# Designs tried in a protein design chat: VH-VL binders against Large ribosomal subunit protein uL10m (mRpL10). Part 107

Target 1, 224 residues: Large ribosomal subunit protein uL10m (mRpL10), of Drosophila melanogaster (Fruit fly) (q9vpl3)
Amino acid sequence: RGKINIQRPKAPHYERARVVAVTQPKYPELPKAKSCFKTRAERTQQQQENPYNEIIAREVRNWLDHSRLVAFFHLSSITADDIFRVRVQLHKQNLHLKSYGSKIIEQAVKNTRYEAIVPLFHSNHCIVFSPDPEKTAALLRIVRRVPQMVLLGGIVEETMLSRNQLVAYAQMPGLHAVQAQLVQTLSQAPGHLIQQLQAHQNSFVQVLDVHAKNQMNEETPKST
Key: E = the ipSAE of ESMFold2; O = the ipSAE of OpenDDE; V2 = 0.75 times the mean of E and O plus 0.25 times the DockQ between their complexes.

## First folded at step 7 (VH-VL)

Design j5 (from g8 with light chain S32D; framework fv_imvotamab_arm2; at its last look DockQ between E and O 0.36; V2 from the best seeds 0.70)
Fold by ESMFold2, look of step 8:
Structure j5 (fold): chain C 224 residues (1-224), chain A 118 residues (1-118), chain B 112 residues (1-112)
Amino acid sequence: as target 1 above (224 residues)
Amino acid sequence: EVQLVQSGAEVKKPGESLKISCKGSGYSFTNYWIGWVRQMPGKGLEWMGIIDPSDSYTRYSPSFQGQVTISADKSITTAYLQWSSLKASDTAMYYCARLGYESSLDYWGQGTLVTVSS
Amino acid sequence: DIVMTQTPLSSPVTLGQPASISCRSSQSLVDDDGDTYLSWLQQRPGQPPRLLIYDISNRFSGVPDRFSGSGAGTDFTLKISRVEAEDVGVYYCMQYTEYPWTFGGGTKVEIK
């Protein structure tokens, strides 16, 4: 695979200073800078107090039903400027970034085969929706420059995909039929995927999140 | 066919409130952002801010932060621009425009003339 | 804030002759992904703005091919190969690569 030369030639996926901060055993709590943007805590609190939770859940379900690509991310603290830049870049590609509380997600996927995604939302998160599964490569290209967003997995053509499966899907040629063939092959084992996700709710999210951070934070090539 | 239809011209006095509207039709309203642009008499265009109607995410130009409120009601496919207390310097033409994917501010409303004078 | 400077401020042009409008940004408009979100708008007298060109050089649907855009980095140009009477108006460049989004001051094209 080798080194990645995105935006800055010879640079790894992440800057060294950011990698060090992520790998620390415990971070000191720093005072948050005052900002006009909504934080994760403010967004969650507003959603908990919203009298229209059913309406919001129906909206999430509508996005799920109309999106052939859905990607789930762990979201670290991010500035208003950075999240706006990311939202604009995603919007340009018909990719729609949103955040919802775990209760709203649980309500939205109730009585669907997607109930298994609920454990992914135990921590701070965001979701990207798109009607265009061919935009998966563009999604991964954009978020690779955003260390605050860590890919957990996704849904493509109504099939649950792990992080690695989604990355593999994105590397397929632009031929829609080739991408559909891969998704069809993966869907032939839906019971195994669902069982794996259901058996390890918090563990799956933690293992996937830790694994994604290790993959993104480790040097490439390895010393092996 | 994509259309953005704005509310009619307004004549107001300083200190009064005002809410003008921009109704989108002919497209999936929640898939596109709506921007607001000011044009003072005889002057150029100024970006005021943008809203994603799907979740009401907003971002304001620094020049307009705290001066106006941008909102949307997706059930009636309508975006709004609102002042709590108008100033004479708010006299201008106000446009809404849709931010398209694979394009830019691609469809514009006809404009709403707001006149604020004693 | 990125300042967008347009020249000329006014461009009187004979019917059927070319017109060229320049837009210069105070800093590079190339984002970390290598993309530039620069657009050209036309505002005919008494009308709202209309999108002509997006992403530097892409013509929007229904825009005549006599309009073309070019440029890179900080320097951008809108060209009208043969000016027609309906092309009278003010032309604006706009960037939304960086917050806050900004417009150029406008270039008035008129028939002399």
Scores: ipSAE 0.757, ipTM 0.908, lowest interface PAE 1.1, mean pLDDT 79
Fold by OpenDDE, look of step 8:
Structure j5 (fold): chain C 224 residues (1-224), chain A 118 residues (1-118), chain B 112 residues (1-112)
Amino acid sequence: as target 1 above (224 residues)
Amino acid sequence: EVQLVQSGAEVKKPGESLKISCKGSGYSFTNYWIGWVRQMPGKGLEWMGIIDPSDSYTRYSPSFQGQVTISADKSITTAYLQWSSLKASDTAMYYCARLGYESSLDYWGQGTLVTVSS
Amino acid sequence: DIVMTQTPLSSPVTLGQPASISCRSSQSLVDDDGDTYLSWLQQRPGQPPRLLIYDISNRFSGVPDRFSGSGAGTDFTLKISRVEAEDVGVYYCMQYTEYPWTFGGGTKVEIK
């Protein structure tokens, strides 16, 4: 009777091995200990359900809907005094500086025409709102003196503009001035066209007049 | 018409808390800042601080920092000035005023007289 | 803090005569943009202050033409061309160029 090697049991017959493999109790994976620490993402999602955030999001929507000028800024390290100074200066121009969290902005613009602004809000940002697009020049003037505020872009008259486009817009004459110029240009066009159309007719009449005068001079008999 | 209406006169004892109010009407309340000004009896005007009601951003004068609390409830278009513990030296007329566009303090409340006596 | 000094403290005037009030700041009120934030306020007896002039010389809405403001830098003046009985009260200058905002000590205008 061969010594049963208890330390290295012979591999069971193939059929027995199959049965043992199938009959091995599948122990349910121990519930991964939900780390008590809700991931920053989960905390952020739960914060999204805060009724307070909804209220603020509605407020942001209201600002966006009633603003004809919206400018987005990156805000670097700035002192409380400097922020106050800028806010007061902006306020005097009916420009309203606001700061919102990225999540609030995302919630506010979700499924709206403003959804494209979400990528702009990755860090500390502020938004300036105004009902008057003509205040763009004033806004840029004020912000130029605040190196901590970096212009990222904006919305003017429901059109999203890049930083460069917004700067260009601010340099343009007011809408009324441009409209006036356009009207003036359009009003001059018919006059010029008429002049050009009449130029050929007038030239033809002149040639005929010269011809008629020459014929009259030839018909005057030299009274000898 | 733009109006700021303040709460009525208050008579308090030292150590008591007080909250007075300034209600704005006739304009968009959230678009304008509200300042507070103190006038001690027979004295001049003193700037206390200012609030943006839209986001409750507040800035105090250094002399009043930590002495009072300025707040606002935009839902009822009201700004507040609050003391946690009144002193006899707080006896004064308190005015709220609107910071206008391109202007200064353009509209004022009628004032709230606060008397603190033992 | 910017100190605002008003002179005179009291200005007795005769009806129909002109009045002049001076306000001096301890430092220039001109900001980096060249703007000067100086206002004049009127406080009639028993009433709240009223805005008269903003940005040195701009009359606020409803303010009579007899009121005018002038000045630059650190020296400012409020003038009343013809004093009326309703002009009795205390006048304050205010700066809001630098925080904290500060008021002058006031000038009392009285009828002789």
Scores: ipSAE 0.882, ipTM 0.954, lowest interface PAE 0.6, mean pLDDT 88
Fold by ESMFold2-Fast, scan of step 7:
Structure j5 (fold): chain C 224 residues (1-224), chain A 118 residues (1-118), chain B 112 residues (1-112)
Amino acid sequence: as target 1 above (224 residues)
Amino acid sequence: EVQLVQSGAEVKKPGESLKISCKGSGYSFTNYWIGWVRQMPGKGLEWMGIIDPSDSYTRYSPSFQGQVTISADKSITTAYLQWSSLKASDTAMYYCARLGYESSLDYWGQGTLVTVSS
Amino acid sequence: DIVMTQTPLSSPVTLGQPASISCRSSQSLVDDDGDTYLSWLQQRPGQPPRLLIYDISNRFSGVPDRFSGSGAGTDFTLKISRVEAEDVGVYYCMQYTEYPWTFGGGTKVEIK
């Protein structure tokens, strides 16, 4: 219990306005930097972030190159306890949940065959990687219990799959050769698949927009 | 051959800082989590926390939250357990262990004995 | 926190006789998908723990078949069918179904 910093009412409850002349100090030019550069921390941070972003983008490329299963999710706000539980369950199945900023993902996939996935990451997201595509069923079973994670689509055996195609792949009974052939069959129209992934993403955004509007309306007495 | 090799025994005074290490070899270090377990002299095992070396994601037991820091350097395949200020009650054997897929904490380091006395 | 209670605290056994160790959890260890992350560890004097059994009943690689695990829900058992001299040590159950992860208090297996 602190008794410091108690605000005391005053008969004028505010001090008489004082107009203090503001001086713009003339900062000296700094060696190796312009005087205004230090006053714009965001530009200094942006320049520092470029080398860091390339290192992490290389890491993302490494995950993509060594994973035969990649699944993309929209991620809503989730508690530390819940995300830990999910990550442990995924780890037990050799499934690895990672979160990367959209700019890092864009850097990782630009000028590659996966560049088309960038629009999926304009909102909150996470990615699950695995070297074992037979774990797709386990992945879907685990995330079914996590309403904060919404499946958008994925990549299996270097082939982009929509949410429905990935669900269909998961239903196969672990016949690896048959599943690989199924992936090829499901992916016979890559352009249409990209449209499906983007449409599902847009539909989800629309659902969130409607939910937000309904929540705002709930603050005002209404009935239906 | 999966192996976790821990740093040697430490003798410290209360208030001193300490960082002990756990070096993994014989497997892909960034693909498995590393947990830390304390065993006080003559007592049982206590889970302290765990780290995913690939992204430095950590989770601590409530009893150890704020008491220690777990970190990892994937470039040298090493996990760390660190104290900013040791207490006599930190005297214990500390084990690192790998969290396996399908299994549990499957491979364990040999342990690092930390003795804190005035 | 889930409390893991082991009985007995100490188990003196004659060489070649069976030993049984019980572990009880204060709450069910079944996760939302029906899986139970219960394991058994062996610690020989002066050595680090060694994984024996995971997911209640699965034997870890290199573990002799005289070790077996069983149980469900809150009640679990580790059995050694024929105790050998090298089996002397402390045995711990562990759960990581629920955060925070917890160990049993340990059971000391001794010859006599």
Scores: ipSAE 0.836, ipTM 0.944, lowest interface PAE 0.6, mean pLDDT 82
ESMFold2 (binder alone), look of step 8: mean pLDDT 93; pTM 0.946
ESMFold2, look of step 16: ipSAE 0.748; ipTM 0.905
ESMFold2 (binder alone), look of step 16: mean pLDDT 93; pTM 0.948
OpenDDE, look of step 16: ipSAE 0.874; ipTM 0.949

Design j6 (from g8 with light chain S32E; framework fv_imvotamab_arm2; at its last look DockQ between E and O 0.40; V2 from the best seeds 0.70)
Fold by ESMFold2, look of step 16:
Structure j6 (fold): chain C 224 residues (1-224), chain A 118 residues (1-118), chain B 112 residues (1-112)
Amino acid sequence: as target 1 above (224 residues)
Amino acid sequence: EVQLVQSGAEVKKPGESLKISCKGSGYSFTNYWIGWVRQMPGKGLEWMGIIDPSDSYTRYSPSFQGQVTISADKSITTAYLQWSSLKASDTAMYYCARLGYESSLDYWGQGTLVTVSS
Amino acid sequence: DIVMTQTPLSSPVTLGQPASISCRSSQSLVDEDGDTYLSWLQQRPGQPPRLLIYDISNRFSGVPDRFSGSGAGTDFTLKISRVEAEDVGVYYCMQYTEYPWTFGGGTKVEIK
C-alpha cells in the first residue's frame, strides 16, 4: 500500500511550530492585513479600553488645524518594509503619514467644518499631513508607486477637494502666479481622463478590499 | 536651540533592566523622528532603530529587533531606549539623533555611556 | 544589508592641505524617484557625531564651505579643501535610502 495520510502532518514538528508561535511575543513584521491598521476587533477594543481617546482626538485636531495639506487614502494590506520605505520618502518631503481609528477621527472633527470627512474613514485608511501645500505633487508622485494607497481626496488651505480636484491642484504651474488659472482649472476639470483614473482607482480599491484580511474590515453601517 | 539631552551614564550588571532617555527641546517634537545609534568602544556607528513620536511608529534594525525597545512620550518630548535584560556585549555609547526632513540625522544627543560588567 | 565601505581607513594630512574620503555602497542607493539619501557625519574626539553633508552634496547649517560632497550611484566622496586643526576626527558616511540604515566603517583624519 502506498497511501499516505497527508491531512495529519508529522506531529512533533507541527506542534513545536505552533508552540513557538504562541510563545514568541514579538513578530518582526505585522501581518499584511494589519501593517498600517489594526484589526476590527483590536480597533474596537483599543477605542473602548483607551482612557486617552479624547487626548488622541485633540492631537488629530491639532494636526488638522496646523496642516495646510491633508490627504486621505484607502489603505490595503502592505508589508512592513514597503510602508517604512513610503514613510521615509514622505518624511523627507515634510509629509507625515498617520492612521487613526474612525471613532477618534469623528471625535477630532466634531463640531468643525471638517465633520464631512468622517465617511471617508469607514474603510481601512491612512492620512498624510503637511504644512506645505506645494508638496501635493511630491505626495502624489511618491504614492503613485504604492498601489496599496489609493487617494480618496484631501484638504488644501482649509478647502475640501475631491480626488480629481486634488490631482488637478497638484498639476498647477507655480501656485503664486496663477490664482485665476487654479479656479478655472478646477471648475473645468476634464471628464474623460479623470473618469478613467477614477474608475481604475475605484476598481483597485474594491479588489484590494476583497483581498484584505476580514479582520481589517471596519463596521459596515451601510452596505458593501 | 534644538537640543537632544540624554540621561546620564549607567553602570550595570548582566541581567539587569535599563531605560535611558533622550529629551528633545527647541523644535516641534512630533514632527521629527528620533533614531538610536550604538557605538561600541573603539568601533563605528550602528543604527538601532527609529521612532515617529507622533504615533509611536517604530522600526528596528534587524540586528536589534527583539533585543531593545524604543518608545516615546510626546507629552514630555522624550524618547527612550530600554533593555529588559542587559548583556556584557551591550557595553557601548548610545546616541539619539533627530531625523530632519530637509536633512538627515541632523541633531545628536551627547550620548549615554552604558557599562555592563560581570 | 547595504554595506558601506570607506577608504582610506586613516588619512594623516598636513594642516592646510586637502583631504578626500571615499564611500562605496554594495548596491545603488538611487530610489524610484532618483533620490539618494547619503550623508556624511563628523565625530571629533570625545564628542557625538554631527551632520556635515546630506543628500550627497548639501551642506548642513553651520558647516564650513571647505567641506563638500559628491558622487552618484555607488561611489561617494567627501572632500575637505583645506584641513584645519578642528577637522581631526572620524568621518562616517551613512545611507538611509534602503532598510536597514547603514554606516561606513569610518575614516580617521588626523594632522601629521
Scores: ipSAE 0.737, ipTM 0.900, lowest interface PAE 1.3, mean pLDDT 79
Fold by OpenDDE, look of step 8:
Structure j6 (fold): chain C 224 residues (1-224), chain A 118 residues (1-118), chain B 112 residues (1-112)
Amino acid sequence: as target 1 above (224 residues)
Amino acid sequence: EVQLVQSGAEVKKPGESLKISCKGSGYSFTNYWIGWVRQMPGKGLEWMGIIDPSDSYTRYSPSFQGQVTISADKSITTAYLQWSSLKASDTAMYYCARLGYESSLDYWGQGTLVTVSS
Amino acid sequence: DIVMTQTPLSSPVTLGQPASISCRSSQSLVDEDGDTYLSWLQQRPGQPPRLLIYDISNRFSGVPDRFSGSGAGTDFTLKISRVEAEDVGVYYCMQYTEYPWTFGGGTKVEIK
């Protein structure tokens, strides 16, 4: 009788192995111990229910709704003095620099036309609000001197603009100037058209007049 | 009309706390900053600090840093200046003033006289 | 801190005559953009300060034409073309180019 190797039992017959595999008790996966530590994400979600956040979110929405110019900036490391200086300069131009957490922004713009701005707020950011879109040039002038503020984009007259589009917008003559130019151009168009239409008629009349004059001169008998 | 109305005169003892107020009206309170200015008896004007009431951003003069607290309640359009512990040297007239967009400190409160005496 | 020095300390003036107040800063008040943030304030006896002039030469709303501001860099002047009785008070220059903002020591205008 061959010594039963207890340490390395011979693999059971294929059929027995199948039965053993099927009859192996499926132990319910131990409930993953809900780590008492709410994931940063869960803590962040619970913080969303803070009445205070709702108030701030409403404020942000109010700023967005009443602003005709909104600019989004990435804010790198900046000193308190530099921030103050920039804020004062902006204030003098009726530009309002605000900083909000990404969660607050998300909450504020949720289910609104501004929802597309959420991806811009992944890091330290600030927003500049103004009721006056004509202040775009002033905004860019001020911010150019602040290397810590990087323009990401903005909203002007309810239109989302890229960084480059905002820069281009700032270089355009004021809306009134553009409108005036447009009106001028439109007012000149009919005049030019009329002139062109009349040019052929006038030329024809001139030719006829010359012809008529020549005929009259030929019919004048030389009174010898 | 733009108006800043400050709280009434205060008589206090050294070591007491005090909070005086400046209420803005006739304009959008959250759109303008409020500064505080001290004037000691018979002396000139001293800049203390400024607050943006929209987000309570505050900047103090170095001379007043840690000596006073500037705050605001936008819901009632009021700015505050407070002391945790008054000194006799705090005896002065205190003015709040609005920082305009182009015009610097354009509107002023009537002032609050604070007298600190033993 | 920028020190603002006003001269004279006292200016006795006859009614109807002109007055001139000087304000000198310890350093240039011109910022990087070329802007100068200098204001003039009037404080009548027993009253709060009132803004007269901002940005060196701009009259604030409601300020009479007899008040004018001028200057550049470090030297600034407030002029009253014709002093009236209501002009009695202390006048302050203020800079807000650099923080902390600072006031001049004041000039007392009195009627002779």
Scores: ipSAE 0.882, ipTM 0.954, lowest interface PAE 0.6, mean pLDDT 88
Fold by ESMFold2-Fast, scan of step 7:
Structure j6 (fold): chain C 224 residues (1-224), chain A 118 residues (1-118), chain B 112 residues (1-112)
Amino acid sequence: as target 1 above (224 residues)
Amino acid sequence: EVQLVQSGAEVKKPGESLKISCKGSGYSFTNYWIGWVRQMPGKGLEWMGIIDPSDSYTRYSPSFQGQVTISADKSITTAYLQWSSLKASDTAMYYCARLGYESSLDYWGQGTLVTVSS
Amino acid sequence: DIVMTQTPLSSPVTLGQPASISCRSSQSLVDEDGDTYLSWLQQRPGQPPRLLIYDISNRFSGVPDRFSGSGAGTDFTLKISRVEAEDVGVYYCMQYTEYPWTFGGGTKVEIK
């Protein structure tokens, strides 16, 4: 068997295609592979009773049941390179970024303690799962450098936490101290916690509007 | 024990399609990413791409984007590397490897030799 | 793309003597948190690659302590304190700090 190369082509058609591909400029297509958007779910318009949706909903319930840390994020437009970098950094810490359609999330949490989180997913979103709640600090350190990801809230040790509560959890020293303060934080009425989670989502929209206006003025306020 | 077992050697002609497999065992398959690495005869290692089997998220090296498809079937704990139309230049040993948390590409399959000749 | 350059291309060594392999990256491999995702792999003749060292200096499970890694930024070294017969093979450095992930060209360790 001979070798195919540009200097001595064995299959002229393949060699011409290779030469043309090398010399002709190629333009990138619009990014289509996005890891954390609900656009697919909106376009498909699938029913929740669809067998496919039930299978994925069971997978989401499995992640929720076996993860001691779950964090919910709003995700703005992000490049394929940036989301890959973030996913790799998260993976290294045993943190798993997943994206699911809002109907699938609703089906997964329906008739569970967490049904109240459904309104968080009426926009572009993603979820980070981990079996290790001690990784909350690592998670927040990684996402602080990703302005496209905005923390909405989470679940730690099967307890729903607002954004501020999750941030406070990450800053607490030692497991015993963290558990004691979580008990104090959880003394709030269930309705009050849900209102806090929704209020943070609404506040995010206002922050984005202010930020957009500042960008137009060639100002980029950043807090580290 | 963590183990990745790849499908057997393949001999193909240019223009033919091919799908090779990498079956994981001894760990939670959906919790770890699977990467594919090419080694041309007598040459070094080249990263082709990677997949998260839990959601089928994939990322390819620019040299392999559009040349191959990486997929996974979590129900049978198997990752795949596929060509729609093979070229003689695809002749190589292909390895799958697991991406560990604390480590790097930590456990490797035995390799699948693909020979494409006219 | 980050280019990973290994020296030497081949390293003939007498049994029991030390061996040293260098890996140089075309740009810094440090991420935003100060971590460097540089690893070293061993490939024995006719076998798949085996992970030896990850994150510059950490030995993978089951790897003998005669293997050590060091370095920072763009310059990295793999050392074998006393080469044994089973250490014959090709050694590769690899980075996955930046996309696309890249390997060094390899260094062949052989007994003289």
Scores: ipSAE 0.833, ipTM 0.942, lowest interface PAE 0.6, mean pLDDT 82
ESMFold2, look of step 8: ipSAE 0.732; ipTM 0.897
ESMFold2 (binder alone), look of step 8: mean pLDDT 93; pTM 0.949
ESMFold2 (binder alone), look of step 16: mean pLDDT 92; pTM 0.944
OpenDDE, look of step 16: ipSAE 0.873; ipTM 0.948

